Miniprotein binders against q96jn8r1131to1294. Designs and how they scored, part 107

Target 1, 164 residues: q96jn8r1131to1294
Amino acid sequence: TLEFLENHGKNILLSNGNRTATRVASYNQGIVVINQPLVPQLLVQVRIDFLNRQWTSSLVLGVITCAPERLNFPASACALKRAAWLLRGRGVFHNGLKICEKFGPNLDTCPEGTILGLRLDSSGGLHLHVNGVDQGVAVPDVPQPCHALVDLYGQCEQVTIVNP

## First folded at step 10 (miniprotein)

Design F17
Fold by ESMFold2-Fast, scan of step 10:
Structure F17 (fold): chain B 164 residues (1-164), chain A 98 residues (1-98)
Amino acid sequence: as target 1 above (164 residues)
Amino acid sequence: SPEFEEAMRWAEYFIKLFEEALKEGNPETAEEYLRYALEWLKDAVEIAKELGDPELLKRVVELLRRLAELAEEHGFPEIAKEAKKLAEEIEKEAQRLE
C-alpha cells in the first residue's frame, strides 16, 4: 500500500491514511516521500487537490537517492543538491543546475485535478506521467535505490496519492 | 533576509554568465543561463511574499524587467514574455502591500 512517510517537511500534515499531504503554512517546508522505493514497474501517482494563488511557483516532483526515513528535510527540494533529481516548472534539475530546459508541461501551471505520476523504466530512466500520458524519459540512469518525492512548494498546498 | 539576498545574487550571477555565453558564440548555453536566472528570481518572489515586504518585491521586479529586456534584445522572446508577465504580476502585489 502506497503512503507518504511519517518523516516529512515540518509544514506538512498527513491525513486519509497517510495518502493525503497538506501544507499548512508558508510556501515551503513541504517535502513528502513515498514509503516504498521506486522500483521498475511501480507507478506512483498524486493528484493536485488545492492550489493557493497567493504563491507564484508550484509543486516539484522527482526522486531522492538518500535514505528518507530519518532525513532532516531542507526548506525546499532544490536544497537536496546531489541527492535529488527534480522536475520543476519546465525543467529538470540536479545539484542546483538545470540539466534539461524543456520537459513535459509547465508544472507551475498544472490545474487542480491534474494527476502526476513517476515511474522507472527497466533501464533506470525516470518517466513523468501527466493525466495518464507518459511524457518520456526526464532523467536517464537514476541511481538506485531511490524514492519518489513530492515538494508541496508555493501554490500547491495539497496532494493525494491515487491508484493507477 | 540572507535567503533573499542569496537568491538575488544567484540571479545576477546567471545573467552575467548569459552575457559571457553570448560573447563566446553559445546562444543555446546563454538561453539556459537566462532560465536559471528566472528560476532564482521566482524563489526571490516567494521569499519576499513571505516577508510581506513590498520593497523586496520591487527589487525583484527591477531585475525581472532587466532580464526581459536582455532576453528580448538577444532573441529569446519566450523568456522575455514570461519575465514581463511575472514582473507585472509582482508589481501589482507590491502596490497592494503598500
Scores: ipSAE 0.013, ipTM 0.392, lowest interface PAE 8.0, mean pLDDT 87

Design F18
Fold by ESMFold2-Fast, scan of step 10:
Structure F18 (fold): chain B 164 residues (1-164), chain A 80 residues (1-80)
Amino acid sequence: as target 1 above (164 residues)
Amino acid sequence: SMKVWIYIRGDSPEEFKKLIEEAAKLAKELGAEVEYEIDGNTLWIYVRGIPEEALKKFAEEVEKLAKELGYKVTVEIEED
């Protein structure tokens, strides 16, 4: 059963059997991680439940290759300089470096109800899915084990894990 | 321990670099750890690692400068 890990950003409250994450304060400190490694062919999906338009940027999602159970999370996922591959806005980032200017839709403009998914293919390529549609390989050759991460940043104040 | 973040918003982000430079200078003088994020017309500054009174002093100075530059400021204080 997919759940958010109990180790999470300071401003997160988990509910709905640890399947819903709400950022209850601030703009940041909203990182959550799925409780199981992202193994090939596993599709992890979250639905955007609530957007607060007083902020301009929105959620970030991706993978980390370090063990998340005891990780001391930074205020923002983009502050992770190692072992993190992230999708933010229109870009793909690794080690804080933008490695692709435009991949898939702009995450800052996805409306409430959007379902975002992460999946590894058999070659270790990380795929983004948007409302069930595979956007292609965002990051090739992701090391394993890796863990799906969502940063409820800015506008995005609530997400829920959803079944395929 | 205490942590502070400062949200700064306005119609124009042109002075954010100045705010970041002043915040970094003050953090270095106080021995604080500081992080910044710019998101369109919003700047947040997160500071930790020094005593409560020094964190409050930091927040007051940054808030004062941001308001002088015409920005709106919200300060959030977190205790662990």
Scores: ipSAE 0.005, ipTM 0.277, lowest interface PAE 10.6, mean pLDDT 83

Design F19
Fold by ESMFold2-Fast, scan of step 10:
Structure F19 (fold): chain B 164 residues (1-164), chain A 80 residues (1-80)
Amino acid sequence: as target 1 above (164 residues)
Amino acid sequence: SMKVYIVIRGDSPEEFKKLIEEAAKLAKELGAEVYYTIDGNTLFIWVRGIPEEALKKFAEEVEKLAKELGYEVEVDIEED
């Protein structure tokens, strides 16, 4: 069973058997991580439940290759300067450096109800799925083990893990 | 291009105007665009229009000034 880890950003409240994450304050400190490694062919999906348009940008998702159980998370996932590959807005970031300008839809404009998925292919390529549609390879050759991460940043105040 | 978001919180918003004035002066000296809003005991400042390293230095200076006045500060960098 997929769940969010008990180790998370300080503004997160977990509910629904640790399958729903809510950011209860501010715009940041909202990082959550899935409880098991993202292995090839595993599709991890979250649904955007609530957006607060007070903020400019929105949710970030991706993978980290460090052990997440006792990690001291920064205020924002994009402040991670080691072992992180992230999708934010239309960009792909590696350790805080933008490595692709335009990939997939703009994550800052995805509406409530959007289902976002992460999957590794057989060659270690990281794929983004949006409402069941594969957007292609965002990052090739992701090191293993890696862990799926969601940052409830800005507009995105709640997500829920959903089954395929 | 990037922007920096600075969130300043405290029990006494009386000094926010001083922080805003000093942030505006720094922005003018650096050629940056600065925006701000006050919501209760929280001051939101965001700044853009200069290179990321200069934005970080701007944020560091504003954070230093706010902490000297007894405020708590959060700084975040995001795509503009």
Scores: ipSAE 0.000, ipTM 0.190, lowest interface PAE 12.1, mean pLDDT 83

Design F2
Fold by ESMFold2-Fast, scan of step 10:
Structure F2 (fold): chain B 164 residues (1-164), chain A 93 residues (1-93)
Amino acid sequence: as target 1 above (164 residues)
Amino acid sequence: SDAYRLFWEADEIIEEGGDPEEALKKAKEAFELFIKEGNLEWAAYTAVDIVELLKKLGKDPEEIKKWIEIAIELAEKAGNKLLVEEARKLEKE
């Protein structure tokens, strides 16, 4: 069963059998990681449960290629300068550097109830799924093993893992 | 492992505008642990961070060159093509 790891950003509270993550303070310190590696064809999905519209930016999704169980997470996922491929707003970022200006929908404007998914294809391409619709390859040739990451940043204060 | 913790602590120090010497010490400790664990990919990431810290601190150019070579070699052995490219950029700058 897919769950969020017990090791997470300091502002996170896990509930619902570690399948719901809530950011209980501020706008940052909200990184969570899925408990199993993102193996090819595994679709990991989260639903946006609650948005606090006092903030302008929202959640970040992506993968990291480090062992997440005991690492000390930075305040935001975009501060990760190594082994991180992230989708924020409409951009794709590798290790803090923007590598694509416009990919898929703007994640900063996705409403409550949106289901966001990450999947590796058989060639190691990282796909974003939005409400069941494959947006295409955001990142080719992601190194393995990698782990799906969600940063409950800004507006996004709660997400829940959803089975496909 | 402690290697990952030390790696991210070094990055956090730099992100927060802290002491680069403290960050360098933690990065070097992380590097040694990754090598002992046989984690060549993360040893390579750490070597890249060490190069950037050495440059930031104005350390000996020969020491910087040695760490660039270490980063490239480890990235190649790990089979991480994007990291090889990143490490090679350090030679150009």
Scores: ipSAE 0.006, ipTM 0.259, lowest interface PAE 10.7, mean pLDDT 82

Design F20
Fold by ESMFold2-Fast, scan of step 10:
Structure F20 (fold): chain B 164 residues (1-164), chain A 80 residues (1-80)
Amino acid sequence: as target 1 above (164 residues)
Amino acid sequence: SMWVVIEIRGDSPEEFKKLIEEAAKLAKELGAEVEYEIDGNTLEIYVWGIPEEALKKFAEEVEKLAKELGYKVEVYITED
């Protein structure tokens, strides 16, 4: 069973058997990580449950290749300068550097109820899925092991892990 | 490798340039790499490239300076 790790950003409260993450304060300190490595063909999905329009940016999705169980997370995922491949807005970022200007839908505009998924293909390509639709390869050749990460940043105050 | 993020928050960004200049000076003295991001009334300072004890000393000095200027500070440590 997929769950969020007990090690998470300080503004996170886990519930629903560690399958729901709620950011209870501010706009940041909202990083959560899935409890199992993202192995090829595993589809990890989260549903956006609650958006607060006080903020302009929204959630970030991606992978990290460092061990997450005892990591002291930065305030936002985009502050990760090593071992991180992230999807934010329309961009793809590697260790804080934008490597693609426009990929998939704008994550800052996805409504409540949207299901976002991450999957590695057999060649190590990282795919984004939106409401069950594969958006293609966002990042080629992701090193393994890697771990799926969600940053409940800005507007996105709650997500829940959902099964395919 | 280890790196540190220092998150500095307050009611205004007025003293951020002073903090950035002092942090850059300290980083140069310690041989560290350093980067900065400003988002409204939040300043984030990222530092890496030196041993763990030196990174902690850097964070302690920057935190002290920021608190003297009236800011709230959070320090985060991460490893690859």
Scores: ipSAE 0.013, ipTM 0.214, lowest interface PAE 8.8, mean pLDDT 84

Design F21
Fold by ESMFold2-Fast, scan of step 10:
Structure F21 (fold): chain B 164 residues (1-164), chain A 80 residues (1-80)
Amino acid sequence: as target 1 above (164 residues)
Amino acid sequence: SMKVTIEIRGDSPEEFKELIWEAALLAEELGATVVYYIDGNTLRIEVRGIPEEALKKFAEEVEKLAKELGYKVEVRIEED
């Protein structure tokens, strides 16, 4: 049921019924989006499958509130100019601007096998889950509909959607 | 020590935003010091502070993106 959209960054190859995304080149052009809106209480989870230690930074995840099916993605998610709330390292970013210095664990240090989740609460708060543990509200009052986004940036070359 | 200079030529300065952003992210990724300069339709990126092989990797990635965006690129690797 949950899959990555066929519209994705140009360095992405989808496999495993569109549930595994692999970045096959470089460090960027690795944006993928989940095929269904992130409705309240839906927990969307991805597992980090492969890290390339050539790079320093790792995956970015978050939400966009624009329709993703025909978006022309930029090279990196942090370059999204509108309607994007992203978690990178320990920071929270809105449309490319850092709005919080420290939230949750450092995403650049999560090892292979880590399961990262996104969930909206009933009040529209965006939660990050790490290995099943709710880290709290990263972004309050996310507009709906919104869509879960993962940027296979830097170290992170492969993720797979996993069920709770 | 070595320095890389990348000169990127395009139709208008406002189109350089994606390149500047991506170069900044890559500099962060590699631990490099980067300086930007815009003069008319030319963007100049100077990068230093990392080993020569990493400087070459920086230049390669920025050149690739700039060419994909339709720009002309000149790369120089020289003693700093």
Scores: ipSAE 0.054, ipTM 0.528, lowest interface PAE 6.0, mean pLDDT 86

Design F22
Fold by ESMFold2-Fast, scan of step 10:
Structure F22 (fold): chain B 164 residues (1-164), chain A 80 residues (1-80)
Amino acid sequence: as target 1 above (164 residues)
Amino acid sequence: SMKVTIEIRGDSPEEFEKLIYEAAKLADELGAVVYYWIDGNTLRIEVRGIPEEALKKFAEEVEKLAKELGYKVEVRIEED
């Protein structure tokens, strides 16, 4: 059973059997990680439940290659430079650099109810799925083990893990 | 403890990523704790956890870089 880890950003409150993450304060400190490694063909999906339009940017999702159970989470996933490959807005980022332009939809404009998925293919390519549609390879050759990460940043105040 | 807040205003989000990268690299070199966020057309960077002289050096370098890229910059140094 997929769940969010009990180790998370300090503004997060977990509920619904650790399958729902709510950011209860501010705009940051909202990183959550899935409780098991993202192995090839595992599709991890989250639904955007609540957007607060006080803020202009929204959730970030991706993978980290460091051990999440003992990680001191930074305020934003962007601070996980070398250990993280992140999808933010329409860009793909690693080590603070944009490594892919205009990949998939703009994550800052995805409405409530959008289902976002992460999957590794058999060659280690990281795929984004949006409402069941594979957007293609965002990152080739992701180092393993890796873990799916969601940063409830800005507008995105709640997400829930959903099954395919 | 002291903190520095840098507000960077402009119209290009692409250059914000470059500024974030360079700021993070400098913070790592100085041993500082850095937070970034985008609020409309403003990139905000907060830095703390190092001596005041090092915080000022960080702010000067980031401001210089942002101005080279054509942004408007405001720096505030205050008690945290």
Scores: ipSAE 0.000, ipTM 0.143, lowest interface PAE 15.4, mean pLDDT 81

Design F23
Fold by ESMFold2-Fast, scan of step 10:
Structure F23 (fold): chain B 164 residues (1-164), chain A 80 residues (1-80)
Amino acid sequence: as target 1 above (164 residues)
Amino acid sequence: SMKVTIEIRGDSPEEFYKLIEEALKLAWELGAKVIYVINGNTLRIEVRGIPEEALKKFAEEVEKLAKELGYKVEVRIEED
């Protein structure tokens, strides 16, 4: 079944059979990765469980194309300089470089209970789903294998993997 | 849903990490969401995400340990 990997950011506590990730300190060191590669047809979904409005920015979603079991995660996903495609706020980033100014809703304003999904289409396009609604292709031609990543940054202190 | 806040205070804040370690271990076992904040000589632990009776048991265990370490403790149970 889908789970978060045991290799994760230092401030993360996993619970509920590794399906819930909680950031227990600060605003960073909150990267988690799904245990299975994101293959076409697989929809990986997480629900925002808790937002701490002390912070201004919120969670980051995306994919990495390197092996996650061996990674020494940086303080934030945006510090990943290799093999990373990330959705932050309304922007799309590739290896730290902004490649799209506005895509989908602003992730910094999604409320508790929002379900965010990542899916690859048959052409390797990465799609964001928000509450079951496909937002379109955020990134074309993502190399495979790739792995879904969530950075519990800033406001977002807890997420849970949910199935359709 | 309910939230429990445990406020711990004393003259030896250097020992707060003993309490945090035990609280995180218990939270992991119970599947609870826990955050903590250290401000001077006060440690605040907030716990949620499990049934009210389990939250009360969590608070009782943390309070017991904190008192054993010489700290003063105040527990609040409230709507989250």
Scores: ipSAE 0.000, ipTM 0.088, lowest interface PAE 20.4, mean pLDDT 82

Design F24
Fold by ESMFold2-Fast, scan of step 10:
Structure F24 (fold): chain B 164 residues (1-164), chain A 80 residues (1-80)
Amino acid sequence: as target 1 above (164 residues)
Amino acid sequence: SMKVTIEIRGDSPEEFEKLIEEAAKLAEELGYTVEVYIDGNTLRIEVRGIPEEALKKFAEEVEKLAKELGYKVEVRIEED
């Protein structure tokens, strides 16, 4: 069973058997990590449950290749300088550097109810899925082991892990 | 090169012009040029450059000013 780890950003509250993450304050300190490594063909999906439209940016998702169980999370995922590949807005970022300008839909504009997924293919390519539609390879050759990460940043105040 | 994005939102845009003027003054003191975008109740301020520490100081001061005026603020600092 997929769950969010108990090690998370300080503004996160976990509920629903650690399958729902709620950011209870501010716009940041909202990083959560899935409890299992993202192995090839495993599709990890989260649903956007609640957007607070007083903020402008929204969630970030991606992978980290460092051990997450005792990681001291920064205020936002984009401050990670340690083996992180992130999708934010329309960009793809590696350790804070933008490596692709336009990939998939703009994550800052996805509405409540959107289901976002991460999957590794057999060649180590990281795929984004949006409402069941594979957007293609965002990052080739992701090192393993890696762990799926969601940053409940800005507008996105709640997500829930969902199965296909 | 580093980029700072400051996104300011509230129920009333009445003080945006004051914020823009004060941000421009701070940027001039630090040697930066500010790009400004307004969309309804949202003000977006972008600044690019090096050093990162000066950009962080800029962002912190603009955030303080916006919060004093009752706005919600989020800041991103990234490589660009």
Scores: ipSAE 0.005, ipTM 0.230, lowest interface PAE 12.2, mean pLDDT 82

Design F25
Fold by ESMFold2-Fast, scan of step 10:
Structure F25 (fold): chain B 164 residues (1-164), chain A 80 residues (1-80)
Amino acid sequence: as target 1 above (164 residues)
Amino acid sequence: SMKVTIEIRGDSPEEFKKLIEEAAELAKELGVEVIWEIDGNTLTIEVRGIPEEALKKFAEEVEKLAKELGYKVEVRIEED
């Protein structure tokens, strides 16, 4: 069963059998990681449950290639240095560097109820799914093992893992 | 409307580049606009934007960093 790891950002509260993550303070310190490696064809999905429009930016999602169980998470996912590939707004980022200007929809504008998914294809390409629709390959040749990560940043204060 | 001015003063102006780089990154994360000026041993950072909570968070984090680097900090909040 997919669930969020108990190692998470300090502003996170897990509930619903560790399948719901709520950021209870501020705009940051909201990183959560899925408890199992993202293996080819596994589709990991989260639903946006609550948006606080006080903030400008919203959730970030992607993958990390380091072991997450004892990792000291930074304040935001974009501060992760070498081991992360992240989708933020419309950009794709690796090692703090924007590697793609426009990919998929703008994550800062996805409404409550949006279901976002991450999947590796058979060639190691990382795909973003939005409400069940494959957006294509955001990152080719992701190193393995890797782990799906969600950063409840800014507007996004709650997400829940959902299955197809 | 709110404007926050952060005045940072000390004997090591060569470290201001680090503060400016951190402030720029934080401003991008919070969606606020930053203007800075260096005059001798003083760095002035002015931040504007909405919501007001983002401006306060920006000022709090920059003040913390500057103090950790040994600078004196004054924060002024005013309507604009």
Scores: ipSAE 0.005, ipTM 0.166, lowest interface PAE 14.5, mean pLDDT 82

Design F26
Fold by ESMFold2-Fast, scan of step 10:
Structure F26 (fold): chain B 164 residues (1-164), chain A 120 residues (1-120)
Amino acid sequence: as target 1 above (164 residues)
Amino acid sequence: MKVLVIIFSDDPEILERAWEIALELAEKYGATVVVIYLRDYSPEEAVKEAKEYGADVVIIIVTDEEKAREVYERLKKELPDVKVFVIVEGGEEAAKRLEEEGVDAITSPEEALEALRKYL
């Protein structure tokens, strides 16, 4: 049973049995984390439900290696500089550094209805899935345990966990 | 009024106080306030966040004078209509030196609240 954790960014409201996250204010403070570790071969998927074109950029997703249940989330996932590997726009970021300039589709342009997935392979490689299509390894050798994170930043105001 | 607070300090007292002031501005004065913690110093990220939010006022909390001067100048160059305040952990003496250079420097989040009351 996949759900978003009760510990989340201040602007988030959880509904639908904690499977839908809505950012109810502003453009940030929208970090949510899946309630169980991202173990190898587990595919975690979210659907983009609502985009607000008032904002310029859109959602960020990735993994964190710190324990999320008691974490004081920063306003933006990109402020996590030590324990995070993030996909934003077309870039892959680790420790605040851009480690890949062009990976997968541009997340700032994915329309409503897009299904985004995260999966670890047997070698610890982090994969991005877009509408069921594996984009390849975005990050090799992710430390474990790690947790899937979605930042409802900017345009993306609602996501829902969907089954494979 | 849209207020953006950007914190480049890991001092937990400053973090707590900044959030308390942000809540007071939102609840009592009707301002829309966002607080961003940026662990690593980056003037470029400060500018991007201010543009994304559409900030009317930006309050920057930094650990030293050089960072304060640099981020203030970058914001004023790229966003000349935005009101910028800088809080420096160097206290009164650091704030005085920055003020002499034309930087709007203050010593605490409480001082920022007082300054902003004139815009509310």
Scores: ipSAE 0.000, ipTM 0.137, lowest interface PAE 16.6, mean pLDDT 78

Design F27
Fold by ESMFold2-Fast, scan of step 10:
Structure F27 (fold): chain B 164 residues (1-164), chain A 120 residues (1-120)
Amino acid sequence: as target 1 above (164 residues)
Amino acid sequence: MKVLVIIFSDDPEILKRAEEIARELAEKYGAVVYVITLRDYSPEWAVELAKEYGADVVIIIVTDEEKAREVYERLKKELPDVKVFVIVEGGEEAAKRLEEEGVDAITSPEEALEALRKYL
């Protein structure tokens, strides 16, 4: 079964059998990682449970290529640099740089109840799924092994893993 | 270039305008822009955010002249290489006084685009 790793950002509380992550303080320190590598055709999905409109930016999701079990997570996923490929707002980011201007819907405007998914295709392309709809390849040829990451940043204070 | 916008105001008109300027900086000028809205004023949080984001430029929106002076001085002391602009709500005279004291004060978010033109 898919779960969030026990190793996570400092402001995260895991519940519901490690399938729900809640950020209990501030706007950052909210990184969580799925408990197994994102292998081709595995669809990992999370539902946005709670948004706090005090903040203007919302969740970030993507992949990291470093081992997450003992990683000392930075305050935000953007600090992971070369190890991370991230979807934030409408952009795709790697190594602190925006590598694609417009991809999929704006993640900062997704409402509570939105289901976001990550999947690798057979060629190693990273796909974003929004409410069951494949948005296409956000990042081609992702290095493997890689791990699905969610950063409960800003507005997004709670997510839950959901089955396809 | 990394630009951090910190808003210490709950005025929805100011929040909306700041977000529009942030989008313009990102989309038209290729800046990496972070926008943070905080209910409670904290110059310590402004410093922490600037360090976390590795900001090259910080734009702060505050409600009064003394808060503007305080947060500007704190950021310049802790992060002397970071460019800091302060916007004082409704404060053209307050901005003028702050400028005379050496604080980089501007009167609107639109002036931030003009001030940043040489860095973009």
Scores: ipSAE 0.000, ipTM 0.129, lowest interface PAE 18.1, mean pLDDT 80

Design F28
Fold by ESMFold2-Fast, scan of step 10:
Structure F28 (fold): chain B 164 residues (1-164), chain A 120 residues (1-120)
Amino acid sequence: as target 1 above (164 residues)
Amino acid sequence: MKVLVIIFSDDPEILKRAEEIARELAEKYGAEVRVIHLRDYSPEEAVKEAKEYGADVVIIIVTDEEKAREVYERLKKELPDVKVFVIVEGGEEAAYRLWEEGVTAVTDPLEALEALRKYL
C-alpha cells in the first residue's frame, strides 16, 4: 500500500496510517515522499483536503531521483538543487529552472477536493493527472528510480493518498 | 544609492520581508529602492532589470543556493561594479556555503542589513 515516508519535512504530521499529511505550522517545511519508487504505470494520487487562503502559492508535486529515506529536506521543494522535477503553478521545473511555462491547470488555484496524480509511462515520461484526466507528458525521460514528492507549501495544509 | 530588490519566490512571508527590507533601507540608509517580484526564475531578467534601473546594489531573494550561484555569477559577469547580496530561503547551512564562495548570502533580513552597512 502506498504511504508517505516517515522521513518528511519538520512541519509535517502523518496520520491515517501515513496516508494523510498535514502541515501543522507556517507555510513551508512540508515535503512528503511516497514510500515506494514510481514505477511505470503506477498512478500515485493525492487529494487536496485543506487550503488556507492566507497564503498565496500552493502545493508543488513532482519526482526526485535521489534516495529519500535519509534526505534532509529543505524548507521548500524548489530549494532541491539536484535530481528534482517539479510542477508548480503552471510551470514545470528541473532543479529550479523553468523548463515549461504552461502545463496543465494552475496548481495554485486547484480547490479542496482536487485529486492530483503522477504516473510514469513506459518511455519514462512523467504525467500529471487532474481529477482523473491525464494532462499529458510534463517531463520526458525521467531517470529511474524516482520517487513521487508532494510539497505542502503555502495554501495547501493537508493531502491524503487516494487509490485509483 | 540605488538598491534593487529582486524576489524569485512566491512565498508571501518572503514577499512581506522584502518590502520590510526595502523600507528599512530607505529609512536607515536613505537609499532609493525598487522591489521587483519575478515569479519565474530568470538570471537574464535580473540582469536586464538591474541595467535598466542603474542599480548600485542588487539584493536577490531566492529559494536555493544553486539559483543564488547562477544569478550571482551572471550579475557579476555583466555588471562587475554592482554589489550583489543574496537572501536564500534554503537555510543557514546553504547561506554559509555561499558566503564561503564569495557570495554574500544570509537567511535573516537583519543580517543582510548589517552586512549592507559596510557598503552604505
Scores: ipSAE 0.006, ipTM 0.142, lowest interface PAE 13.2, mean pLDDT 80

Design F29
Fold by ESMFold2-Fast, scan of step 10:
Structure F29 (fold): chain B 164 residues (1-164), chain A 120 residues (1-120)
Amino acid sequence: as target 1 above (164 residues)
Amino acid sequence: MKVLVIIFSDDPEILKRAEEIARELAEKYGAEVRVIHLRDYSPEEAVKEAKEYGADVVIIIVTDEEKAREVYERLKKELPDVKVFVIVEGGEEAAERLLEEGVYAIESPEWALEYLRKYL
């Protein structure tokens, strides 16, 4: 079964058998990681449960290629300057550098109830799924092992892992 | 150099980070720094505090793009010789839009010192 790892950002509270993550304070310190490596064909999905529109930006998701079990997480995923490929807003970022200007929908505008998914294809391409629809390859040739990461940043205060 | 940091938020993490920014500015740049926490948003109070302190640089921390633009424009109108920077928490796109409009905006307090080092 998929769960969020017990090592997570300081403002996160895990519940529902470690399948729901809630950010209980502020707008940051909300990084969570799935407890198993993202292997080819595994679809990891989270549902946006609650948005607080006091902030203007929302969640970030992607993968890291370093071991997450004892990682000291920064305040936000965008502070990861190595071993990170992230989707935020309309862009794709590698280690803090924008590598694609416009990919998929704007993640800052996804409403409550949206289901976001990450999957590796057999060639190592990272795919984003939005409400079951494959958006295509956001990042080619992701090194393995890699781990799915969600940053409950800004508006997004709660997500829950959902099965396909 | 006198730096005034004005916080329009009662979020304890934002307040803690603002104090850390002030400490680093004093230690690394030899700046005289004053931090004030204004729970109620007021550009008028920001102008008043900057005048009373005699600030050379004003750093404003807000959570909203419209408030960021408004307070920046008010300070530049009333105090044209003062350097003004705005930090917009949780607003990456908002900060980028403001920068394109000529407002010195940063998306979060965590990035403030790295960005401001360029201008200090």
Scores: ipSAE 0.040, ipTM 0.454, lowest interface PAE 6.6, mean pLDDT 84

